# Designs tried in a protein design chat: VHH binders against q9lmt1. Part 25

Target 1, 351 residues: q9lmt1
Amino acid sequence: MLEKESDLTAMEKPNNKHAADSFSSEDLVSPVKKAKKSEEVSGGGEAVAAVGNREAEEDKPSFVSEEKKEFLVEADVAEDKGARHTMEDVWVVLPDASLDFPGTLRCAHFAIYDGHGGRLAAEFAKKHLHLNVLSAGLPRELLDVKVAKKAILEGFRKTDELLLQKSVSGGWQDGATAVCVWILDQKVFVANIGDAKAVLARSSTTNELGNHTEAGNPLKAIVLTREHKAIYPQERSRIQKSGGVISSNGRLQGRLEVSRAFGDRHFKKFGVSATPDIHAFELTERENFMILGCDGLWEVFGPSDAVGFVQKLLKEGLHVSTVSRRLVKEAVKERRCKDNCTAIVIVFKRV

## First folded at step 5 (VHH)

Design a48 (framework vhh_7ocj_1)
Fold by ESMFold2-Fast, scan of step 5:
Formats: C-alpha cells, structure tokens, sequence
Structure a48 (fold): chain B 351 residues (1-351), chain A 125 residues (1-125)
C-alpha cells in the first residue's frame, strides 16, 4: 500500500558517530525484559479499560446504572538499532501504571522517546515525564478530560525545565522526541513532540441495518499525531519568528529536522519547543489496536500498511510480543530501515 | 486539493517497454508513499508497486524483476518503468497516494487514498 516516502537515503546522524560511548546495557536489554513482563501481564489478563455501553437503553435518565464493557489492554515493544552504531530510542510499557501510583481509575501508559545527539534526554524523559504528569494532576479517581490534558501539558513543560537544568549542570545538549499514550478508564490521550507517530486501527462500519460488511472486517488507519518538523509551514513560521534559520535541506540551523523536542538546549532560543499536541478519544468496540513508532518505522511503513501487517499477524493468533518483534524485523531486515527502529503495539480486547 | 495526473501510457508490442509518470500536487510529496495499481476489464484493481518515504519498495508477484518504481521528490513525480511487457499487462494503470486527512468535525487524522484518472496500457501480441 501507500505511505510516507523520502528520496533521501537514510544516513547515519553525525551525533551518532561522535556520541560518547554508552556502556549502559540496561536500556539495550530493557526492551527484552519489558517484553517478557508485558507477555506475563497479557497472559494473566490483569489490565482492563472500561468502555461506555454502546447499546444504551431507551430511557437513560430513569436508569443511570449502565453496564460498561471492559477492555483488556495488551502491549509489547520491540527495537532494533538498524544501520546505526548506537541505540538512542527509549521506551515505556506500563499496561497497569496504577501499580506505582494507586488510584481507583485504571491507568495504562506507553511511550517512545527518540534520542538525538545522545541518549541522555530520552533517558531523562523516560524516568521523569510520567511522574511529572501525575504530579501535575493527572486524574486518578474521576476522569476529567480537560484536567487530564492540562496535567499532560504541565508534565511536558516541567520535564523539559528540569531536563534543561540537568543538561547545563552536566554539560550535555542531547535532545529527544516523544510519542506518549495514557489510557484513563475508557479514554485515550496521545501526546507528541517531534516526528514519532501513533496510528490507531479502527473498524469501519456504516452498517446500522442487518447488511453484510466485507469479510475479515478491514481496519482503517487513523493517524493520531501531527509531526513537528522544521520544514512544515506552521513550525517554519514559528521558528523564523524566534530568529531561527531553516536550511535548504529543511533543518533548523542546518542541524535539526524536528522543531519540537525535549532538551536541545542550544536550539531553544531558535524556537525548539517541548509543547505537545494532545489528542483524546473514547475506546469503543471499533478500536482494535494502536502502533507507536519512531521515525525509523514510519519511513518504511505507511500507516495503512502497518495496520494491515499487524492485523494479519493478530488474526493468525500471534501474541502481541511476537507481533511487535515481527513488525520491527520486517522494517529493518526486509524494508531496510537504516535508523533506530522501535515500535509498541497496544491491543484492545473486549472482555 | 490533492491531484494526481498520470502520463506515459499507450500501445506497445509484447517484449517492449513503457515508462509511466504521475505528477502529484496538494500535499507534501516527499513525506508520503506513492503506488501504482492496475485494473483490467472484469478484474479487481491490484497493487503493481509501491514506494515508501524511506525508499523501500514493494511489488506485486507478477511484476517482480520486470517493473521498477522510483520517485523524484524535487519534481513531485513517481515513475513506473515497465520492461518485458506481456499481453497480460494490458490494463488501466492508476497512480495512488495515501495522505493524512483531518476530520474537520472530530479533529482526528485518518488516511485516505487519492487516485488519478488512470492511463491505458495496451500490449499487443
């Protein structure tokens, strides 16, 4: 099928060539360990997200105790360095985030942080963003969509503020993009800065009568994030107002392709922002799964093609851990993805 | 407005070659995948070739080794080089782009296929 494409050959980023050696094997091994944890949790069926009753009674005002259908959330991650010498992607897979931050409202959290110029900004965001979002007032008892969005915005702001202070003290200038998901009760919040992408696979049906739909129930790919690249008109305008210059190859100050990121201390004065776009939507019987991926995945997979690839494997009965590994393997080995490639697959199953 | 305009179709003798072009406008071409499909009378439309943003390609089994898809981002054009043509390649060839569209009511982005009008390729025996 069709998807994003560039005629530029994937090149190793200069920062990857000159980055200090990182002997931290924890992040390189963490994906395997977290994948095993996700498989254990998925097998146990612990994670559940409730969805509003779609088959509502005729007289709702007189009868307010409606049964909600619950969804089991199963997720796993896979990663590969691609043609790069270093792995600068970092991720979070928490199908039940309430284990660390108890509350009555179900909370699941997933994220990919794509580092550039080193791993330090991505690692900082992994360690602190979710905590800062919770601290800023992410609902834990009763869902309020506006309060949740405000908490996410403040969490991103505080995380970048603290990260920048640490980068000054430590003498580093690493940056990272982010795509983050929180599932609160039956509501999904997607927040992003930079060029990582979240794609939703949703069943499409216009049939309210007893008509046949196509066999196999084809899924529509919904792109939940807008990329923040210096070349795009709105971002270009914002950067130019800050005195930034975008080179002919589309890079801020000839260096950064993205216009929003955590860190990138020396580019903040030129308009690099850590303010995310936030999308929220309700989980229903139509939402099947989500794919979160760094830019490396989306250079060789279109949203519809990725959805079709994942759907086929899920229909064959493969576990989400195998599905995520097969997706990344296809991207790197068969489609020749040259960048770090990380993907999280999040499956919604009705229980 | 998204627009795709095909050219390069025509009549060719079996064993010959044709190069199809598709000029695109109305979206950021270099960041989106492009593809070629074909449809012969009485048959379903099928994928011939696709090219993704990172440069990877995909081909239908019946054209592997004979056809090559490529793109020129500077010209906003995608190409299909067709070699060793056979009578069975006779069809209308469609250029397609999968773009991201914002639903104005919900603010949600979704993929939508855009199609050219098609260009006829006829291969004589």
Amino acid sequence: as target 1 above (351 residues)
Amino acid sequence: QVQLVESGGGLVQAGGSLRLSCAASGFTFSYYAMGWYRQAPGKQRELVAAIYSGGSTRYGDFVKGRFTISRGNAKNTVYLQMNSLSVEDTAVYYCAAETTVEDSETGIYYTEDYWGQGTQVTVSS
Scores: ipSAE 0.031, ipTM 0.572, lowest interface PAE 7.6, mean pLDDT 78

Design c01 (framework vhh_7ocj_1)
Fold by ESMFold2-Fast, scan of step 5:
Structure c01 (fold): chain B 351 residues (1-351), chain A 123 residues (1-123)
Amino acid sequence: as target 1 above (351 residues)
Amino acid sequence: QVQLVESGGGLVQAGGSLRLSCAASGFTFSSYAMGWYRQAPGKQRELVAAIYSGGSTRYGDFVKGRFTISRGNAKNTVYLQMNSLSVEDTAVYYCAAEYTKEVGDFYYTEDYWGQGTQVTVSS
């Protein structure tokens, strides 16, 4: 049985495994191996299913960075270890990442990495992911959405590649889920692996006849990320194609709940992937704020509940730093979250 | 509508050079990643070189230092300069173009392929 660490290490293949140079696994997919089958593309009431349109993207004008300020981004983070003895969540809050990486486009960058089996994979991702995204060609002068998405995808791939090498040399097997945000001018990119979530609060709209199209709370909670759990049908199918087994407890090889993560070197051969889902959207006056949270937050808050909680505090005039702290305190103290709990609140203010 | 047309293949002696071209039409070339693949008799198709829309490049280990990929956006053409050719480089070379799209919450890539051009290296 695979109960001990030594048993798990015995499941891995040597470092000189078959590894052809990859032109990102999603970049030049052979027609023979192309399975564009997403069985379920139901937008749902909370999830916005943005079907990319090649012609629309090609016909769009190039995005140019301008001197005028259209939006001010205010953000802060709060964390609590919950009932755990260790803190394995790691975060990034860079309202202007170009200060750390000179010569790049003005970019806000936020991320939560939820570590499991230790903190080392999350710390590695915090230190290296944005640099790897920049090195992969994140736009420096003109924003090209396709180039940005491709750079993010390659950055995730390269980060995992380097992390796995470090995990072998260091003798550790830590893993981490990720939810990451890049804001370039008026465009937002959200990338995730695992079960951390990003939720957008968006203002209700009035139809062209002057009637409200929504009833109830004026801010709608939109889930921007899709969870990658081994138990979900599409992930289960992908894992089984890789020779992985989903046990009766819903876990890959009886151990791992998530189907995508950085690290987890002993599970890579069974289909654990570091390939993110990437969602992009444009900031308008309708987008109010975003909440990024690890799975601990979302166990005790539904998306609509979290949006309502944050909206109430913002309406009371509280600063984003206080709002983030109140959200995490509510999760841990009042709602009895037992896991590490980390949240980032990102507020969009029109200038 | 979308078309990729390879040219520049042929017979060359070991140690020689060839320059492959791929003329693209039916899409906005500058927005696409472009690549060259090859398939030798009895082998799987493999990546030779890729160039992203931003200009960064990637090469297969067996061609690093010998081959150079480049693109001319004004001419809608991608090139592969092949130097120091060996008999092992004999293959059909295919041009490919990449287009990325979202389907629901998933990130997917469409690709387009040319018909291929034969490269034969003799000793």
Scores: ipSAE 0.000, ipTM 0.141, lowest interface PAE 15.8, mean pLDDT 75

Design c02 (framework vhh_7ocj_1)
Fold by ESMFold2-Fast, scan of step 5:
Structure c02 (fold): chain B 351 residues (1-351), chain A 123 residues (1-123)
Amino acid sequence: as target 1 above (351 residues)
Amino acid sequence: QVQLVESGGGLVQAGGSLRLSCAASGFTFSSYAMGWYRQAPGKQRELVAAIYSGGSTRYGDFVKGRFTISRGNAKNTVYLQMNSLSVEDTAVYYCAAEYTKEVGDFYYTTDYWGQGTQVTVSS
């Protein structure tokens, strides 16, 4: 492997300026500014084009089958404060998340971090989680799902370890839930802690006309994540074994609804875990799109309702940027979502 | 068919120098990124240096300023010049070759590894 933690850490130094800009209050408040900034970063595809412009006649990649179809991934995000005075959701949209390392496996990465008690845990996770997962071996261990899951688990563990150290030195106790997606080769990995959710829209069969969203191809909503709430039996048992108490209103130590999160340093001794559940699946012509959302979105949209809403807009020919904005607007304006509301829509198109 | 053969390892005293070579065959050498990794007993394998097809280089933090990677495309060989060696540099050094293919909106890396060469630095 040509990538190790020391190499990735060194590469972070040249790119640190962009990361710092991402944490400015002005940029973090505006969905339009964030979407434009992400588009500009992905639009800098000269390095990707240069990598792709070589002769590939003598050697074939071991990870690609001649029978596999290539996919274009189009994604965008929208956010709204709802009725809150602050925005504590943070997001990542990286259609090319290889970080411009020549010779690395190409990766697409998307994430929503839903902060509670402040933004600092969510911002830390945005900056560090993907790098820690890559450093743990994800791009090179793809063929063994167990090894890839181990890399994601280690990335979450390392991120929480470093976050907790920073929270102690900085005197803060912020926490954040996470829903994260990595697309490598023909495989999708979904990891979550807390109550943010990923939903897949999957067709029953591939349309012979080659269009996933055509009227004769019904989409099913598949929930890809298991929510981690203190009230759920398995999480309740784990918390109680750690000496934690769940109040009659379903909150850990009377305060936290979720049982897993980054940060929340004062609740770690009571069983708050940063260990994700991880789901992996293969991209085929049946997978149409995914919706990632914080708990605010899912309070007012059921999974099937969200899939139907997005499908209708895509059939009308709207771009993913418009679709994500309309979804969040519907949640906040028509369905009266009062919490921070963030959604990422990820569309898979056959090439 | 693809072969990477390392040479130049051995025993050296602290402050000394060694030059490692990796002779490659079975692929179009000039199109590949070439690299050196090392693994000491009980430690993780780590990147020492990489040189890409265009000639740009990358180094691990612990070797910057002391080690230099270079390539000779005419000879299908990659080199690692190791100066100011310390006991902490004692490890098995591995040669690696990487090739990336772009397929649609994704790209994939195939890698090849040599068998390794021992470097021992005495105090």
Scores: ipSAE 0.000, ipTM 0.124, lowest interface PAE 18.5, mean pLDDT 75

Design c03 (framework vhh_7ocj_1)
Fold by ESMFold2-Fast, scan of step 5:
Structure c03 (fold): chain B 351 residues (1-351), chain A 123 residues (1-123)
Amino acid sequence: as target 1 above (351 residues)
Amino acid sequence: QVQLVESGGGLVQAGGSLRLSCAASGFTFSSYAMGWYRQAPGKQRELVAAIYSGGSTRYGDFVKGRFTISRGNAKNTVYLQMNSLSVEDTAVYYCAAETTKEVGDFYYTEDYWGQGTQVTVSS
């Protein structure tokens, strides 16, 4: 991708201590050659189980597949309107999206869509994005990282294409930002457009024997997403090349803070894009949990503060559902978040 | 300019052995994870073996006990020793290099790929 290549070029330029210190990838990306033919014959990864196959599967112990999982994923969501009259955030929580086919590639999916100008774009994305990503060839049996990234990119493109058609037919111009996560086997994919964020809580150290102490060692907050705002140099350049104008307060055509979103039909000609940044990393014992949040959460919580808050509650033995509710309650009631506030907490547990 | 050049592929009889090599240039080899993928006609591309910058290894279930991955940081080369080959191992084998970079608070993956080398195992 041109955008991905530009981002990599920018990263290569700095004599970057963060890049050297932060090498954490322990997985490899597959090439695209001949993947296109596999994608075409796979029918988008749609599995059709014949009656005979389903009967055979019914005889198999379900616990056998679960016993082979190295990490269990527990997740929940909480939301609050804040001081707003309407709720324009929507979400997806699928900690086991592969339950229909035990023994296939493990799949979990989480997303927050933050609507602006109405709820219709966010609702459309919630209903269609994951299905479009699956139809574009998201791996279901054997992980190929490049195929997965390509499927996510195509899913975003197709979702926006269909959404824009519906917005024309329906006479609406709603938009939505998105932060989306797919967990395929032991690999995490994070895709975003706009200003919603995904933050990872990662153990700072693991000793040479594979032991680590979270009780005495604070978790590091790692921001996994880059915000897309019109004021940022790469986005500003792209918008200006499209004929868009950025006001002194950083808004596209004086209206939009974000430079990427689903929908926003009238701003597409000025450079509003639905192309996501996609980041992939290996899930190891160092990764403790993730927090996905809309801009309302991140207005009142810094990433490190949010990680510390969630870590404290998890150490007290609270379930992820309670932790998510406490996080949003803290944001709205104690920290006075005025916007819609939605958060998903995703906890990684060994066996 | 980044390059990965595979060698050592070819035709071999079932039960035989091959050693694949991948010579890397244009990047700091020792800081990258290196690995081998394979793709047979009509099948998905799959991970064969990976070796991380720290020397730890990972293998696909179908090759455990038969294949060994190793790296020579001084020579900027990764190797795949393939023993007890079967007809099912017939595929194009690809060398790959990957790292995760952080710039400020943002994470990006960077990957590079070779052109592939054909391995054919006859009965």
Scores: ipSAE 0.000, ipTM 0.162, lowest interface PAE 13.6, mean pLDDT 76

Design c04 (framework vhh_7ocj_1)
Fold by ESMFold2-Fast, scan of step 5:
Structure c04 (fold): chain B 351 residues (1-351), chain A 123 residues (1-123)
Amino acid sequence: as target 1 above (351 residues)
Amino acid sequence: QVQLVESGGGLVQAGGSLRLSCAASGFTFSSYAMGWYRQAPGKQRELVAAIYSGGSTRYGDFVKGRFTISRGNAKNTVYLQMNSLSVEDTAVYYCAAEVTKEVGDFYYTEDYWGQGTQVTVSS
């Protein structure tokens, strides 16, 4: 038994892959015509200007809200092109988004958008989704879970509506998958479309006092997202009812592996949806950290393996910025991830 | 009810070749990574090879260039082609899968293991 426990702890875990085995990552890129010429893009001066003013204006409300703070959120991102010539992943890291919008509720926001057929849809989602969620009624003063979920759902709908209008006027057909996190007060909301994944590292509780993570007991990996692929029974049924056809290799209209995405203008009539799955949970002392990753990360890391990798580095005292970079470097250099690889590590600290 | 059933183990002379197979059932095989591990008497279990759903592979240092992992999604089977076998390759070989299942509002990742198949390499 001790031999088996040591064996399980020391072993590297296989990963859950996003791409179907019937085709390679190159096959996924080719059908949707990912932008080969697109490179890094910069912008967003408005957010920088807003941060300082919001902090000053919220001095008295922030003081009242501070009475409720029992934890800190620390997060960072790392990215690598892999073997690709273009980077079509974009991301959002706002560990204190309350500086960027009015209200007394503590808010954090994180997202990865994985572009296909170019990066324009991913860039649009990065710029507009959070603002559209706020405009749709994301709670800013008193948390109502049902209201928050409705705001996220409407934000996704409105973002896709505006994105599709821009794609028509601009003559492009790019698409993007999304995994998004909002932390409102002590509750976490996870929303996804497509095959990007969010994984939570959570401490196990036992009936025996003293059995806890202090001595280095392993954390449990909890996958918080459901992948939306055309081959899965629920999505296949929905697509077929919309008049879409799924080819023998698992692609919608012979082209698209994912069944939900922003953009993909020409596939909307066949059942490609921007409607997210939304999961919510309470932050407690059991939740240690989250890992958000695009399909490139999860191609070479299983959820348990990624949690173990991050936990080891955090126990060594490394800052989240170093941990996220080491995770992506391991994926690309040691595990030979050939696709764009982006990861966000979000650490929950108790004060 | 995830099941992994290994086959193809046996006795082989040093320098010979052997192919292991692992038939998987109870999950959407094409969506998950599969691996081969081995354990020799008195030693800890170690990674031999892994293959991810997209076809990328990973190998343990002592088998690189000699072993090849592959998968047949139509047959729900993962294979390990073992070439240039040495006495040091003698071990029980285990098939493994890391599978995510839904429980309430959450998805839990569990590791599943086959019963193992004995590989013995004579000098």
Scores: ipSAE 0.012, ipTM 0.535, lowest interface PAE 8.2, mean pLDDT 78

Design c05 (framework vhh_7ocj_1)
Fold by ESMFold2-Fast, scan of step 5:
Structure c05 (fold): chain B 351 residues (1-351), chain A 123 residues (1-123)
Amino acid sequence: as target 1 above (351 residues)
Amino acid sequence: QVQLVESGGGLVQAGGSLRLSCAASGSIFSSYAMGWYRQAPGKQRELVAAIYSGGSTRYGDFVKGRFTISRGNAKNTVYLQMNSLSVEDTAVYYCAAEYTKEVGDFYYTEDYWGQGTQVTVSS
């Protein structure tokens, strides 16, 4: 057959095809009940007791002999101003965040903040969000998914609270969207506000999919983030309840295309929220890599097309630093991206 | 499952016109984004034109003003009207359909491709 380079994923997709989701960060992040902690300790207690018990210190029956496969996280970032005079994107790449924040739990953190109206909100989020998430109780010893999600949610809330105070004191109204990833143990947490996007490349079986027009070992593109735009039904309803108005061209108060952002202090009363959607999934042998990108990248690369581009370069043996640079160069130089273009490529190497 | 079948390719003189058709079968496809790609010998596959369920369109810079994409929802068919053809438009033209579906907390993209149809523009 032939190599399929799908550019459909680089096109504007009508996300309005998806009915308003009943999910929100509050729906996903529920308070952890004492019963769950007790049950989890009880459920894990037999394994922990067996491992800690001198009489059973080497007891690994066949039903528990299947060990989790380890992986290495390699990541890098590339950026380009595009046709803009200013760079308002900022980013975070911490493949081993435990070097700065000790704990027994693996912790990696990646983020892109896409500034609008200036770069000050994006810079503030870069400096403070991860620290605020840690301070809010992000697990560092034993993973509890609900605790992790609650910490991320609180981190976003506190970051926006402090940012808004700084914006008042400094006399600025900058805003920023965010796509953020934490990898804790073998679980990935993705949090977003606005229209930056995270895409996962996952191995699939050709026979089960019935689609094998892609060359070699095809990877499926999975979009991990839900855009927050004023025009989408769920966001539109929330904005209107707050007294906000959406113009005929889809902008909140005629100005903002996004419905969620850090900062934008003048628009908070009209329904701009810093509450993220938070999604979590288990990292297995099927997950190959992730691509995080600001809206500039996704204007010229669809998810499937970006996955194919990155996969080809990785198969050629290129390092993740070269791959990220080639991805952004392709977006800006060959595909004529006009906006700031920032991409992070995160590769999972099996050990 | 979906199947895409292209038609309308062939040989045409420079300055002439061709109309390509792509018929989609299987499930209802009014919600799919549809597009045309082309690949000339020795070149990368590139986007020619795309149309979304709402009727908005996107075009490659090299075909703007010359090509028009349109969709007949009743037939689940997408058309590419190609005017003012040049030798540089010679390529295999592929029809593609893309669908994004929500499963739990995630969006999954599925794409489907036709077999391709040859367009040859002679001078």
Scores: ipSAE 0.000, ipTM 0.272, lowest interface PAE 12.1, mean pLDDT 75

Design c06 (framework vhh_7ocj_1)
Fold by ESMFold2-Fast, scan of step 5:
Structure c06 (fold): chain B 351 residues (1-351), chain A 123 residues (1-123)
Amino acid sequence: as target 1 above (351 residues)
Amino acid sequence: QVQLVESGGGLVQAGGSLRLSCAASGSTFSSYAMGWYRQAPGKQRELVAAIYSGGSTRYGDFVKGRFTISRGNAKNTVYLQMNSLSVEDTAVYYCAAEYTKEVGDFYYTEDYWGQGTQVTVSS
């Protein structure tokens, strides 16, 4: 079933790890090094690229079919500040995230950064994370899952390093959680720090109700992210080893609910980490769509409920732009979400 | 476990053709994705061609239209037919096989590499 997509991920090294050439797997993604330099002179910004840089006519017909891009990724975002006076959520929607590198592996990138203590950490992450991931060796020609995960991990580390330096020089203490998605060829990588969630809607092999309908079989909601909160046992232990104190209401040093975030300069010594969890999976006909949301969305929508809501609207023929807007409107207007509410809906269509 | 052995490398005149073979031993060949990489002195390793178990292919931009990858599942061999060779094609060519393991909800890649075969194109 996972024939084309699961069989070929990447070719890292000769079977001898101590190859005399001192050649690393990162060298296979040399165009990613150029992305770091391009970032330094970039004027347009990721927000402009996210809203206008869509390429629908990528694949060309051939006499003998040779198509690696077997699906179209349609995605859109909606946001609402809820009952808050400020909007501290920031997002990225990049259907083609290969910055100025034609001929590279297809890369789509989506992210939500949920700011706290201000918007500056979220804005920094939006501008720099993807470019730092590219620079760290995100695969260019042939997907290597281990190399991709290493690049994402290093990108998060480098982004936080540079962000903390800027926060010192700028005199700010802002922090941000992140849920980030990269779609490389036909594989999906999900990385998170904090309490934002990514949920996958995946087709079941059987209908447990014994019914088959034109609307299709029920979709199962799969939570792809693990929340990083100070109250959770593994995070609590890590924080306490760093000398951090968790208050009776579950907050690090009485203030932070999350145990991982970009920024939060004054809490780094107490165990706040920018190290993400990374989950990867292959896209098949079973994967229908993903929902990325900040904590505000997930306070009023359970994962299965959100999947059901999105599925109904998609079956009615609504475009992803309308679906994402309806989802956020439902959360804020009907379900009384009080926090900033941001959601990205990513739909996988076979073409 | 899988072992890969390349053959067919050597010296060839510009404009000529050469066929590389990679013989896989150990596990079932058709269950693996197979590919060719190359590395010239002082250059980075680059993808030449890849073939999935289902027969779909991918090529590096520098070889599209000139090279063809194919597989002989019954013989546990993958081939790279190289046509219209130029001096710039001079490199060590490596055969690789990839297998994706699914463990729970996570995917891991296991890679196998050959020792490489030298291809030299004279002017």
Scores: ipSAE 0.000, ipTM 0.131, lowest interface PAE 12.8, mean pLDDT 74

Design c07 (framework vhh_7ocj_1)
Fold by ESMFold2-Fast, scan of step 5:
Structure c07 (fold): chain B 351 residues (1-351), chain A 123 residues (1-123)
Amino acid sequence: as target 1 above (351 residues)
Amino acid sequence: QVQLVESGGGLVQAGGSLRLSCAASGFTFSSYAMGWYRQAPGKQRELVAAIYSGGSTRYGDFVKGRFTISRGNAKNTVYLQMNSLSVEDTAVYYCAAEYTVETGDFYYTEDYWGQGTQVTVSS
C-alpha cells in the first residue's frame, strides 16, 4: 500500500509544466539521452531492449552467455467479484497461441479487460483484439519489433472502431480498460489503456553482494505500464486539447476517471482514447514472472508487495494455478478488496 | 549500504505510550516515503502509518487519533509516537522506505525494510 501511494506521489513530481505534446507511443520509448545525442535516430524496439540492458549496465555481463536459453511460459488466472454484484472483468490466457493460429514463431498472449458501465466492451475486446492484432500483421514467422508494435497499435484502433460501431447499433455505452501481453519468441510486448497494471519481477546481481539489508523480497518489482487517469498531467493536457473538461474530482466531463478505454462512445470526442502505451523487452534469466491485474488488485497490493507474495508461494513449490488463486483470495478475503479482482500470473521457466 | 535501524520498542502497560525511531542511511532520505508496518504472530503485515517526502501522512484506521508519524530529514530519522496503547497493538513494528524511479519505459519501486522492533502491551 505504501508502494502504490509513493508511485502516485512520483507521478505528481514529473514536470506538469512540460506536459506531453502530441506524439506516437513509439516516441515514448527512448534510449538513454546520451545515446540519442550521439545518434540521429534509434529504433523503438531496440530502444526498449537497450533500456533493459542499461538497467543491468553496472551488473556483470555474465548473463550474455545465457540469454539464448529457451523459456517455458506457465500462466493462470484467478478472479473474484469482490463486494460487487456483477463480474465485469474478462481475461485471456493463451500460453501457446500458435495452436489456434498457424505460424512458426512462438506466440503467447494474456490480457485482462476491466469493464465499466457493463461488460459488453470487455467481452468484445476479449473476442476481437488478438484477432485484429494478428490481422494487422503481428509477426508469425520472424520477429520484427517495429512491425509487432505497429500491429498492436492497429489492432487496438481497429478493435475500438468496430466496438464503437456495435455499441451504436446495440444502444449501449460500455467501456473497458485493458492490459495485454504478447510473448513472441523471447521478446515480451506489453500494451495498456486505462488503470490496469502489469508488474515484472526481475532478479538483480547486485542483490548477491550482501551489502544490502534483507528487504523480505529479493526480486525487484518493475511497473511496466503507465496508468491513464484524467487527473494525470500528461493525460489532462491531451484531454483539454480535445475540448474535454476535467472536474475538480478528477473525472473527464465529471464522470470518467480513466482517460483511455475501449468504448465509452460518448466520451471519445472529449479525449478518451484507445491508443495504448506499448513496451517491449527481452526475456533473460533475470525475468522471473509477471503479474497482470485490474485496478481492484492494485488497490490492495503495492507492486513490491505483490511480487513478494507470489515469490514466496513459488518458492514453496506451488503451481501457478494455485499461486494466482491464493493472490486473488488474499486480495479479497484478507485485504478486503471491494471491486472486481482479477489477476494473471505468468511464470518464466528455463528449460 | 542501505540500513534502517529501529529503536524504542519494549514492554508497556495498556494506556501507556512509546516512541519508535528509525535511523536511515545509505540513500537520499528526504526523497523517500517512510512508513511503519506491524505484524502480530500468525497475522499479515499491515500499514500503521506513512509519511511522504512532501510531508503528507496516512494512518491505518485502528491507530488514527492515537499514533503520530513524523520525520526529521536533517537526522535521516522517522518517528512513530504511540499513545493510548492497547493489548491489540502488540506486534513487531517494521520501518520501511520507498521510492519510485522512472527509467525510460520502466517504473522501479525501491523498498527497504528494517529488521523490526518488538512492542508488547500488557494488561
Scores: ipSAE 0.013, ipTM 0.355, lowest interface PAE 7.3, mean pLDDT 77

